# Designs tried in a protein design chat: VHH binders against p49116. Part 11

Target 1, 238 residues: p49116
Amino acid sequence: EGPLLSDTHVTFKLTMPSPMPEYLNVHYICESASRLLFLSMHWARSIPAFQALGQDCNTSLVRACWNELFTLGLAQCAQVMSLSTILAAIVNHLQNSIQEDKLSGDRIKQVMEHIWKLQEFCNSMAKLDIDGYEYAYLKAIVLFSPDHPGLTSTSQIEKFQEKAQMELQDYVQKTYSEDTYRLARILVRLPALRLMSSNITEELFFTGLIGNVSIDSIIPYILKMETAEYNGQITGAS
Key: E = the ipSAE of ESMFold2; O = the ipSAE of OpenDDE; V2 = 0.75 times the mean of E and O plus 0.25 times the DockQ between their complexes.

## First folded at step 5 (VHH)

Design d22 (framework vhh_8cml_1)
Fold by ESMFold2-Fast, scan of step 5:
Structure d22 (fold): chain B 238 residues (1-238), chain A 122 residues (1-122)
Amino acid sequence: as target 1 above (238 residues)
Amino acid sequence: EVQLVESGGGLVQPGGSLRLSCAASGRKFSDYAMGWFRQAPGQEREFVALISWSGGTTDYSDSAKGRFTISRDNAKNTVYLQMNSLKPEDTGVYFCAADRYGLFYSTEYDYWGQGTQVTVSS
């Protein structure tokens, strides 16, 4: 019955591979993205309310929202990742691909539009100067979304989302007391996350994962292991 | 290493259909994005269709859209191109190609088949 998130859930530190390449390097991009995705999933697993929903619900929830969590993570970690540099290199590569007729113009346009939406989202979050507490609660609001197709326990998920919204409101009102409309400005950014294609994100950031498994297929594996470990069911792991 | 072999080409009348197959041998077919290209005599090789390693993303040339469908079966190490409403200008040698890094990053495809002839004429 305590707060949904604790101070431990505010800490979100991405460790980047080193050194950053001078030129476009797909392995570097994919390793960086994989680290961010695993950090995001580990963050979700650490929330007691999330654990209380059970393994099947946890899997369905993360499968539905991983792209939104990942995009929020990209915005939060944009500076440490040098994300603008990565995106510029991808754009330059795509422009060169037009001359080689390797991809259709429609596909290049779709990917460019995705990158521009991502850049706009990250820029809007930077302009709002979103802090670590605000990011933690925005991630929780996204995670506990009751409106994805196929979800069970939707009433309980909705209650956790409402709890996240209430705790975010309390935080913003206390910390930014002079900015009456800050909460509204932050919350209206969230719908844009659902406009970004998870398929395009997967092809841009996760090409070359181990055994080229889909994000959808690795999610239940990782969450199942984390849940068993958290509940103390797995002992003596090597 | 990885070897690609195309089949299913032949002679068809305008408006006809053909299904091309590309069988991959070697390891880790599921690690590769797969494309179909074609080349008419005296012309440059041109893009026709592609499919990502997961099958979640497909792309088609303007001339192929609405008529051709690319698909893959990773369990059978095979990629397919279903061609409907064939036109004389679809005539050419059709090549299967494999790219490890997927649709957006590679400047060249890693592996190419030998090609299969498609002829559309009366």
Scores: ipSAE 0.034, ipTM 0.484, lowest interface PAE 5.8, mean pLDDT 83

Design d23 (framework vhh_8cml_1)
Fold by ESMFold2-Fast, scan of step 5:
Structure d23 (fold): chain B 238 residues (1-238), chain A 122 residues (1-122)
Amino acid sequence: as target 1 above (238 residues)
Amino acid sequence: EVQLVESGGGLVQPGGSLRLSCAASGRTFSDYAMGWFRQAPGQEREFVALISWSGGYTDYSDSAKGRFTISRDNAKNTVYLQMNSLKPEDTGVYFCAADRYGLFYSTEYDYWGQGTQVTVSS
């Protein structure tokens, strides 16, 4: 019953830990990325349809799609994060690593190609001027993907994805009535998210995670966090 | 993700030699710079030696230069520290570390093993 998403799901506000350091800082990048990840997971768990699938299914879905959700969040929050500045600093470090022989050439090439794909995605979303409602529905479409291996309740997941697609179509047709092809231009951007390696995303943004924990291992804990604990993580409480 | 296990420590006389080994598990071992650190009783942990991913670059603390040699075998996922002309001042627990932040800073190590005791005394 009712719409899949409400106006509360359109609000997606990232609070940065501090002004960006002058030099590349792995802890600043990790803190910023962690806040975005927490915000993304809190967004997902606030959806009634998501909660209706049950804890096991919720965990499996987010573990399968966290990189797609995170990348959409990077695109949406690119200006707030100064993402272009972060990526430029990483690129500069990688160029210096070639001279110092600290990293393999194949490794540097792999990471540089990932950064290029990420920048291309963010630029395409910026050029399309994707709004908050469109981002919310795109995130819902990738969240409710029934095609990941090992999922149960795939029929129900597919119904929620179709509902997200339908509601996005209704929104775009009403809001951008003069642009007949806008929905198609937006939707053809989504396959690019699956070409980006979650392992490289983790290494670029989460290498500074304390306690030597993987994103895969922390997802169940984040999804079960109480609202007060979650708010403490994303607002920069001491 | 890399897990490290150090071995090869022991009791030796001044002027003696020891070869330390660090066995690593994890598929990305060959992408990481590897280092050796040591900690003497009542002292802070100090840098000893570093080797790049390929083995093409090595660096040593002033106390280790000319006496210690770091090497690696990427096929065996192992790093070695050959210690010659050992002195009582070399006594301590020796730790192997991977440069977890290789994409950012090669001196920010995080994958610490449990260490191996080296004692230089008669």
Scores: ipSAE 0.015, ipTM 0.378, lowest interface PAE 6.6, mean pLDDT 83

Design d24 (framework vhh_8cml_1; at its last look DockQ between E and O 0.03; V2 from the best seeds 0.00; counts 0 for: pae E 13.4 > 2, placed apart)
Fold by ESMFold2, look of step 8:
Structure d24 (fold): chain B 238 residues (1-238), chain A 122 residues (1-122)
Amino acid sequence: as target 1 above (238 residues)
Amino acid sequence: EVQLVESGGGLVQPGGSLRLSCAASGRTFSDYAMGWFRQAPGQEREFVALISWSGGITDYSDSAKGRFTISRDNAKNTVYLQMNSLKPEDTGVYFCAADRYGLFYSTEYDYWGQGTQVTVSS
């Protein structure tokens, strides 16, 4: 019955592949994104409330929200990742692909719109100076979302989300007591996460810029991994 | 709100170098794409260089490419323009600008400095 999150859930440190190449390439981008994905899954799996929901519910929740968690992770780690440089490399690749007649105009419009929305989201989060505690609670609110289709235990999930919202409110009011509207300002950013397409995220970060990789299909395996395996994936050790 | 103050301008002989600095005040500097612009007497203000909020993307006008380097230090709230191989055509008032919403290209900057004079002549 204690807090939903502890201090161990606030720490969220991404280690980039080393050494950084002179020019960013698809392998560096995919390795960086993979580390963030596994860090995010390790974070979610470590939450006792998440563990209490059971394996099938865990899989359903993560399938529903992994892209939102990943996007929050991108915003949180944007400076460490040099996300603007990564996105520039992707844009350059897309422009070259148009010139070589490899992409349809409709496809590139979809991808460019997604990149713009992602950049605007990351900018808005940076402008609010969202701290690590706030990110942790925002991730919990996203993780315990009861409104996704096909979920079981919706009542319990809703209770956990309400608890995350309450703990975020308490934290913001204590830490940012002079900013009466900070909580509302932060929460208004969350709807933008639903504009992020998981299949475009997979194309951008996981299949060598453009293409399809189904993160949904590997989520059950990721959630069952031992901690040592997570650490290897987070650091790229193999 | 952001206030921008440029420094580092001056007189330089052709072929010389200058380093411009733009100090920003405000808690949102790391969110802004930053740019350098210049204006020669009787001419419109023209783009020189742009740097994204993280520093990972830069862009330059054709006349600046290869000679000028834009950089930023978000810990010091400062943007720099290193200008090498200066020519008389580079003479003008150099302005620092910030765009709250842009990461790539923008001509609609929210905040502008007062400018610093750069003069390249014998």
Scores: ipSAE 0.000, ipTM 0.127, lowest interface PAE 13.4, mean pLDDT 81
Fold by ESMFold2-Fast, scan of step 5:
Structure d24 (fold): chain B 238 residues (1-238), chain A 122 residues (1-122)
Amino acid sequence: as target 1 above (238 residues)
Amino acid sequence: EVQLVESGGGLVQPGGSLRLSCAASGRTFSDYAMGWFRQAPGQEREFVALISWSGGITDYSDSAKGRFTISRDNAKNTVYLQMNSLKPEDTGVYFCAADRYGLFYSTEYDYWGQGTQVTVSS
């Protein structure tokens, strides 16, 4: 009973590291990405339906979909992050690695295609002018995906996904009543998220940190963090 | 700690196998992206294989694909190169290299080992 998401789930405010360096470096990019990932997981933890699935299911779901949630977050926060500037810096570093003495030509091509797909996705979302409610429901739809291998409670997950789809439909029809096909245009963007390699995302945005741990390994710890611990990490309070 | 030490080289017949190891000395709080390179007599150093800090990305030269496997043991700070179906053309000094700043953010590896000799003779 009740809505899947409340108005509090629409609020998604990324706080960037300060000061912004004169030249973008790997540490600034990774810190910015880590803050977005933490914000995204904190957002998921706040959903009562997500909490109701239990800790093991929660961990499995986020491990399966963190890259989709992260990519939606990049699109939503593209302006705040100056994402185009970050991607340009990555491309610059990658182009300098074109010599065969570090990366193969096939790998460079694959990473460039990943960046192109990411830019295309973010541009598509910007053109559609996706609002905060729409982003919240899109995140819920990808979070409650019952079709990932190894999941348990798949029927309950599917019910939550259906509820997210229904509430998104109700919102779009009410808010954008003159645009009959808006929902279809929004939903057709989602399959592109699964074309994004989580391994490439991890290497692009989560490398260069001291004590590097895989996203897979950190997920259970982030999901168990108390609000005070989470706030301490985000503010960088020492 | 940034010192790299290779081991496992030797003399083998064509079709044989070798496993090279590269150990990072001391303690570190981060994992490096790791690469293997080789240099044959009278030739330039060439790329053989790489593995990302997480192990999620591996890549190989065309000559190594299907025959060589790179892997890592992060608890031991060691990277391995399993070489199967060795050919005389694989003869050379094999170097381990470490990239502190991540696979896509630097144009070169930061640290290099001294190398280990691999000889494949008919």
Scores: ipSAE 0.437, ipTM 0.744, lowest interface PAE 2.6, mean pLDDT 85
Fold by OpenDDE, look of step 8:
Structure d24 (fold): chain B 238 residues (1-238), chain A 122 residues (1-122)
Amino acid sequence: as target 1 above (238 residues)
Amino acid sequence: EVQLVESGGGLVQPGGSLRLSCAASGRTFSDYAMGWFRQAPGQEREFVALISWSGGITDYSDSAKGRFTISRDNAKNTVYLQMNSLKPEDTGVYFCAADRYGLFYSTEYDYWGQGTQVTVSS
């Protein structure tokens, strides 16, 4: 069989809402995050191996790893997104909630630690100077993780993950031949993703969601969305 | 209101070590992330290190990395800065800071100490 990923899967271009407001409001943050989420989901959907698993398995995989994919996306798009500015804005908005005594002290700590973890992760990835190919393979490794509870076709998922790992290894060896331990340095960052709360991520970036809608609940719809609809959503979210 | 008092500064030779302490007043110490800053004569105050509320997260300036270690004891309401391999460039007044939100990369902080002098000289 051919490679798991092709050059088409390396492209990961996020378009931010335009124009950028003078003050980063909740809407802008939410739209930006939504675009990244959509891009990440559509990226996954574009992988033939992912398609081969079937709709139910696909949905389950994405539900299990969307936070990790999203976080990798944040890292990859940190500059384009002005992530530091966004995070600062999020904190500012959070302050209002704090002042209104809507959050407990412990919750505040948890949220702020989460923000620190996100920032640290993104900074670490930037420091490693992760390229587009490496990000693609890392996302694939995260996507095809067989160790999530409730998954079907775990053997096949594992095979795809192994393939992703092998291709990453080959790429790193070829591209960074003088850096013998680059692969290891990259892979050891993955555990940090598992320590991040999807709930807190959702609260931080997707507070503007209508009603009680959860990321988990909308994932099936995102995965079924046509590319044209996706593009329409991007243009409409300006 | 939280009062911060630094201690442990002094004169040390290059390559030497110092351990700074910052004692916080009150019973809400764990509600604040803590950090260390320093200011050399004629220079702006600069970030050195930070530690999260529980101590699970730490970060350092580039100059401090590998040489300095920040830690805290919430039971003692104290944050520490272990400084090893000190250099003349490390000379300055070291300030303890507390921030409820841990925004040590910003310019605003909730509370500051008065500072303790650190001098690295042969």
Scores: ipSAE 0.311, ipTM 0.679, lowest interface PAE 1.5, mean pLDDT 90
ESMFold2 (binder alone), look of step 8: mean pLDDT 80; pTM 0.818

Design d25 (framework vhh_8cml_1)
Fold by ESMFold2-Fast, scan of step 5:
Structure d25 (fold): chain B 238 residues (1-238), chain A 122 residues (1-122)
Amino acid sequence: as target 1 above (238 residues)
Amino acid sequence: EVQLVESGGGLVQPGGSLRLSCAASGRTFSDYAMGWFRQAPGQEREFVALITWSGGRTDYSDSAKGRFTISRDNAKNTVYLQMNSLKPEDTGVYFCAADRYGLFYSTEYDYWGQGTQVTVSS
């Protein structure tokens, strides 16, 4: 009963650490990425349908899809993050590292391919001019993916995914009524998210994470945080 | 500032093992990603292994993969390279290096040790 997402779920505002350092470093990138991750998980936790699935299902679902949610968040917040500047600096460093043997050739190749896939994804979303409502529903489609191994309540998850797809269709057809192929162009972007390695995302964006912890290990903790603690992390002033 | 001192090198037979240590004098050791590099006679310095600040992520050269293990003890300000199944091709001076920004964002390593000689021969 009722829509899957409300207008409150369309609002997605990332606050960046300030000021940006003269030279990019892993602490600044990690803090920026952590804020986006916390914002993304707070967004997911605020959805009534997500809450209805229960804590264990919620944890399994987010563990399975956090990289897809994070990548959609990177695309949505690319301008506020100056993501193109961050990725260009990393690419330049990795190319220079080939001559300096700072990283294995195989590792450099894997990371470069990941960055190129990420850039292509973000560029395609920018060219489509995806709006806030469309991003909210794309995130919901990704979040309510019933096809990850180990999930329980897969029938209910599939129902919520279908509801997200139907509400996205309704929105696009009403808002972009003259572009009959827009929905198809948007939806065919989603499979590319599954080509992104969560391990490489962690290394690029979360290598500065305190306590030698993986994103998988912190997800249950983040999902159980009080709202004030979430807000402290995503707006963190220090 | 960080100062690095390598130890544990020596002469071993093919198939043998060595454990290299790199001791840091730095109060900020845990802030650095750490790497091991080697330089064989007549060759340029090449990457061997890295470990991130937290120790949760490691990477290895193709020649080291499956044979070498990098680890760190931040309480002791030490990084280790456990080398198993040593080959004559592993002969060289082994250096540890520290990079404050991590290997993805730094253009230069911040600190280098003096090196420790590893010789694999029968």
Scores: ipSAE 0.012, ipTM 0.240, lowest interface PAE 8.3, mean pLDDT 82

Design d26 (framework vhh_8cml_1)
Fold by ESMFold2-Fast, scan of step 5:
Structure d26 (fold): chain B 238 residues (1-238), chain A 122 residues (1-122)
Amino acid sequence: as target 1 above (238 residues)
Amino acid sequence: EVQLVESGGGLVQPGGSLRLSCAASGRTFSDYAMGWFRQAPGQEREFVALISWYGGTTDYSDSAKGRFTISRDNAKNTVYLQMNSLKPEDTGVYFCAADRYGLFYSTEYDYWGQGTQVTVSS
């Protein structure tokens, strides 16, 4: 067996819609998020190990972990997206919603807590200066999670996750040889991804953009798309 | 261009149940988040319950939690409010509302129904 990931799997470049609006624009946010989601799905689909699991298994796997992959993508692309500016604008807008009695105070609090958890995660990753190889392997570790309910081929998924962990360890030990505890610092960040609600992520980043279909429902469609359609979604080429 | 029509209101005794329906006309119902609001005479309109465009997220006022359930059927262009363990304080006109720009971004609802009267009295 060769390596789980090749150099092609390290490349993860988000093309942003342009220009960025001066005010909070939900359509700009959703378009940017959609591009990131499609980039993340295309990344997963390009992994030979992922394809080897078969379509039913690989679809179930992505449906279980898309929020974790998306959140890692947000952290990796935070600077390109000006994510901190977007999140600050959303927080300001939610404060105004309290005065209009449109949502319960409890729901607004849950959304604010989600945004603060997301900001904390992205800041932690930035502080650690996570590189492209590390992001690729962290995404592989969350993708090949054997512990989601309803999965088949869990032994094979576990082997791919272990392979991702081993290759990440080899990379970190060679590249950051003077920092003995770097791998541990990176890995302890991953549990936070499962604390973030996929329903709140969907409402914040994907409201109205995908029309009548939830993220869970479109994932099988995206995974079966032709490569040209994927490229069109990622680059905005129609 | 979406029109909302509420039904299912009526007179019920304390402890009883009612199921409110809101029928939407127009082609894009499934693109909208849907909410229920109520207004008692002499009181301000208050939030009751909310459901996202895909049905995955719901929200309830403190007075509605544990007693009311919001649901939607996008094939029938209808949103429902199942009201159990009704109290006299639940009396009011119940309004259905549609939010085009999603649950967390809009400060106002785009479309409102005319309301349906709920009276809880012995």
Scores: ipSAE 0.015, ipTM 0.453, lowest interface PAE 6.2, mean pLDDT 83

Design d27 (framework vhh_8cml_1)
Fold by ESMFold2-Fast, scan of step 5:
Structure d27 (fold): chain B 238 residues (1-238), chain A 122 residues (1-122)
Amino acid sequence: as target 1 above (238 residues)
Amino acid sequence: EVQLVESGGGLVQPGGSLRLSCAASGRTFSDYAMGWFRQAPGQEREFVALISFSGGTTDYSDSAKGRFTISRDNAKNTVYLQMNSLKPEDTGVYFCAADRYGLFYSTEYDYWGQGTQVTVSS
């Protein structure tokens, strides 16, 4: 049987809203994040193995892993997004807002810790110089995770995850043959994704998205969108 | 565009409970993060509790933690504040506020209700 991912699945190109504002604002952050989210879901939908699982399973998988998928996308697109600048602006805003007492000290701490974890993750991926093939397979490993609560068809999902792991191993061994432990260094980064709060990600990046509805509630609708609607969201077309 | 009306305030003895309600008008209620603030006589307005547009995140002032619970019912366009173990220090006018951009980014709320009086005394 053919490979889990084709060369077309390696291509992951984010088109940023233009122009970038002089001062970062919620609208720019949310539009940028929504484009990345839609690109990530369109990427998942393009995988034949994912399609073969059926709509109900597809919805359950994406609901379970969207935050991990989105975080990998943030790391992969960090330079295109100027993510470090966005995170610095958010931190500056939070520091300036401490005296306004609109958030408890505990909540500010949780948000700051989330931003720190995100920065550490993106920095670790950048230091490892993760390439497009490696990102594609890491996203596939995350997408085909059989261990989320409430999933059905877990045996088939596990087989696809194992196939993704095997193809990543083959790629790394051939491409980075002199770096014996590269695969291990890459794979040990993945557990950190599950420690990232999807609720905090939603509040930081998706406030104002589709009228501020929850990501969990819109996932089924995004996955049912026709290709033209997906393309409209990715490019910001009217 | 969202109009807010608070209710449920009243006189209660220390250790008692009250449930405040904030009824919102407009079809976009679910688009707003919602907060409760209070103002005691002669004091500045202070944060009490917040809830995100989805209800997935909540936050409380240190004085409210463990005693107050914020919740929302998007089908009824209503936000609630369940207040338990009330203390005289909780006395004040309680205000409902809406923020369309979420509380991590906004320094000021867009909409405020008229308030509901809570008095805790024996």
Scores: ipSAE 0.146, ipTM 0.577, lowest interface PAE 4.5, mean pLDDT 84

Design d28 (framework vhh_8cml_1)
Fold by ESMFold2-Fast, scan of step 5:
Structure d28 (fold): chain B 238 residues (1-238), chain A 122 residues (1-122)
Amino acid sequence: as target 1 above (238 residues)
Amino acid sequence: EVQLVESGGGLVQPGGSLRLSCAASGRTFSDYAMGWFRQAPGQEREFVALISYSGGSTDYSDSAKGRFTISRDNAKNTVYLQMNSLKPEDTGVYFCAADRYGLFYSTEYDYWGQGTQVTVSS
């Protein structure tokens, strides 16, 4: 059978909003994050294996893994997004929130730990110099996760995940033949994605996006968008 | 806009319980993160509890942890604060507050209620 992903699935180009404002604001952060989310959803729905699972299964998979896909996208697009600048702005605002007694010390700690985990993940991917093919297959591995509660067609999902793992292995062994441990170093990074709270990601990156609805509730609508509407969101058309 | 009305306050003995309610007027209640704050006489307003717009995450002050539970019913446009094992130190006016951008990005809450008095006294 043919490969799980084609060369077109390696292409992952994020188009940022109008030049970064001098002072970062919630709207710029949310617009940047929404473009990445829509790009990630468009990427997933373009995979023939994903399409073959059917609409109900597609929705359940993406609802279960959107945070992992989004975090991988943040790592892959960190330079384009100036992610370090965005995180610094969030940290600065968080410090102001402490001084105004708007958040408990525990909540600040949770958010700071989340930002630290995110930065560590992105730094580890950057140090490994993860390429576009590797990112595509890592996204496929997390997308086709059969172990989320409530999923149907788990045998078929597992088959696609195994196919993604095998194709990643073949690529890494061929392309990085001198680095015997590269695949192991890459794969041990993936469990950290499940330690990232989707609620904290939502509050940091998607607050104010579309009237504060949950990402879970909008996923079915995003997946059903026409190509032109997707392109509008990716380029920032309202 | 949203209007907030607190209820459920009263006089209780130490160790007692109260359930505060905050009723919101308007169709956008489910878009807001909701918090409870309190203010004792002569003191500044302090944070007590927070719940996200979906109810998926909550946060509590150190004094409230293990004793208070925040919850919400989006179908009824209501936020609740269940207060158990009340202490004299819990005495104050309790306010609910709404923040459309979540507590991380707003410098001030968008909407505040008028408050409900809680008195814990022997």
Scores: ipSAE 0.014, ipTM 0.318, lowest interface PAE 7.2, mean pLDDT 83

Design d29 (framework vhh_8cml_1)
Fold by ESMFold2-Fast, scan of step 5:
Structure d29 (fold): chain B 238 residues (1-238), chain A 122 residues (1-122)
Amino acid sequence: as target 1 above (238 residues)
Amino acid sequence: EVQLVESGGGLVQPGGSLRLSCAASGRTFSDYVMGWFRQAPGQEREFVALISWSGGTTDYSDSAKGRFTISRDNAKNTVYLQMNSLKPEDTGVYFCAADRYGLFYSTEYDYWGQGTQVTVSS
């Protein structure tokens, strides 16, 4: 059968809303993160294997793994987003909040630990110089995870995950033939994605969403959006 | 514009319980992180607890954790503070506050209530 991913699935280009503000701006961070989330979900929807699982399974899969996909997207797009600058500004704000006794030490510790884990993950991926093909297959491996509670069609999902793993192996062995252990170095990074709290990710990057709208609640909506509407969300055009 | 009205304060013996309520007027209650603060006689205002707009995230001061529980009902535009195992040190005026950005990006709350008196008498 044909490959799980085509060259079109390797292309992953984030268009930022505007030049980064001089000061920390929750709305700018939220708009940038929303564009990355929309791009990630549109990417998943374009995979024929994903479409074949059906709407209910697609929604369940993305609800289970959106934080892992988003974190991989942050690592892949870290330079375009100036992610290190955003995280440094948040860290500075949290440290000032400690000094002013405006947030509890336990809350600040939880958020700081999350930011450190995110920074370590992004730095490890950058150090490995992960390319666009490798990112595409890593995203496919986390998308087609059969081990999340509440999933149906787990046998078919597992088969797609195995296909993603095999195609990644073939790619790495062909492209990086001199580095025998590269695939192992890449794959041992994946468990760290499950140490990231989706609640803290949501608070850090999606605070600017209107009211009590949660990522879980918007996932079915985003997955049903027309192509023109996706493009509007990514570029800011209507 | 959000207006906040606290209720449920009163006199209670050490070890007792009180449930504070904060009723918000306005159509944008779900846009706000909600917090509880207190001010003891002769002391500065201190943080007690907060709850995110969705109710999915809560945080407590060291003195409050394990004893106090914050919750909200967005359909009723109300936030609650359930206070158990009350101590004399918990005596003060308790204020409800609303902050649109609250958890990480705002350094002050946008709207404050008038406060409700809690007295823990031994």
Scores: ipSAE 0.014, ipTM 0.277, lowest interface PAE 7.8, mean pLDDT 83

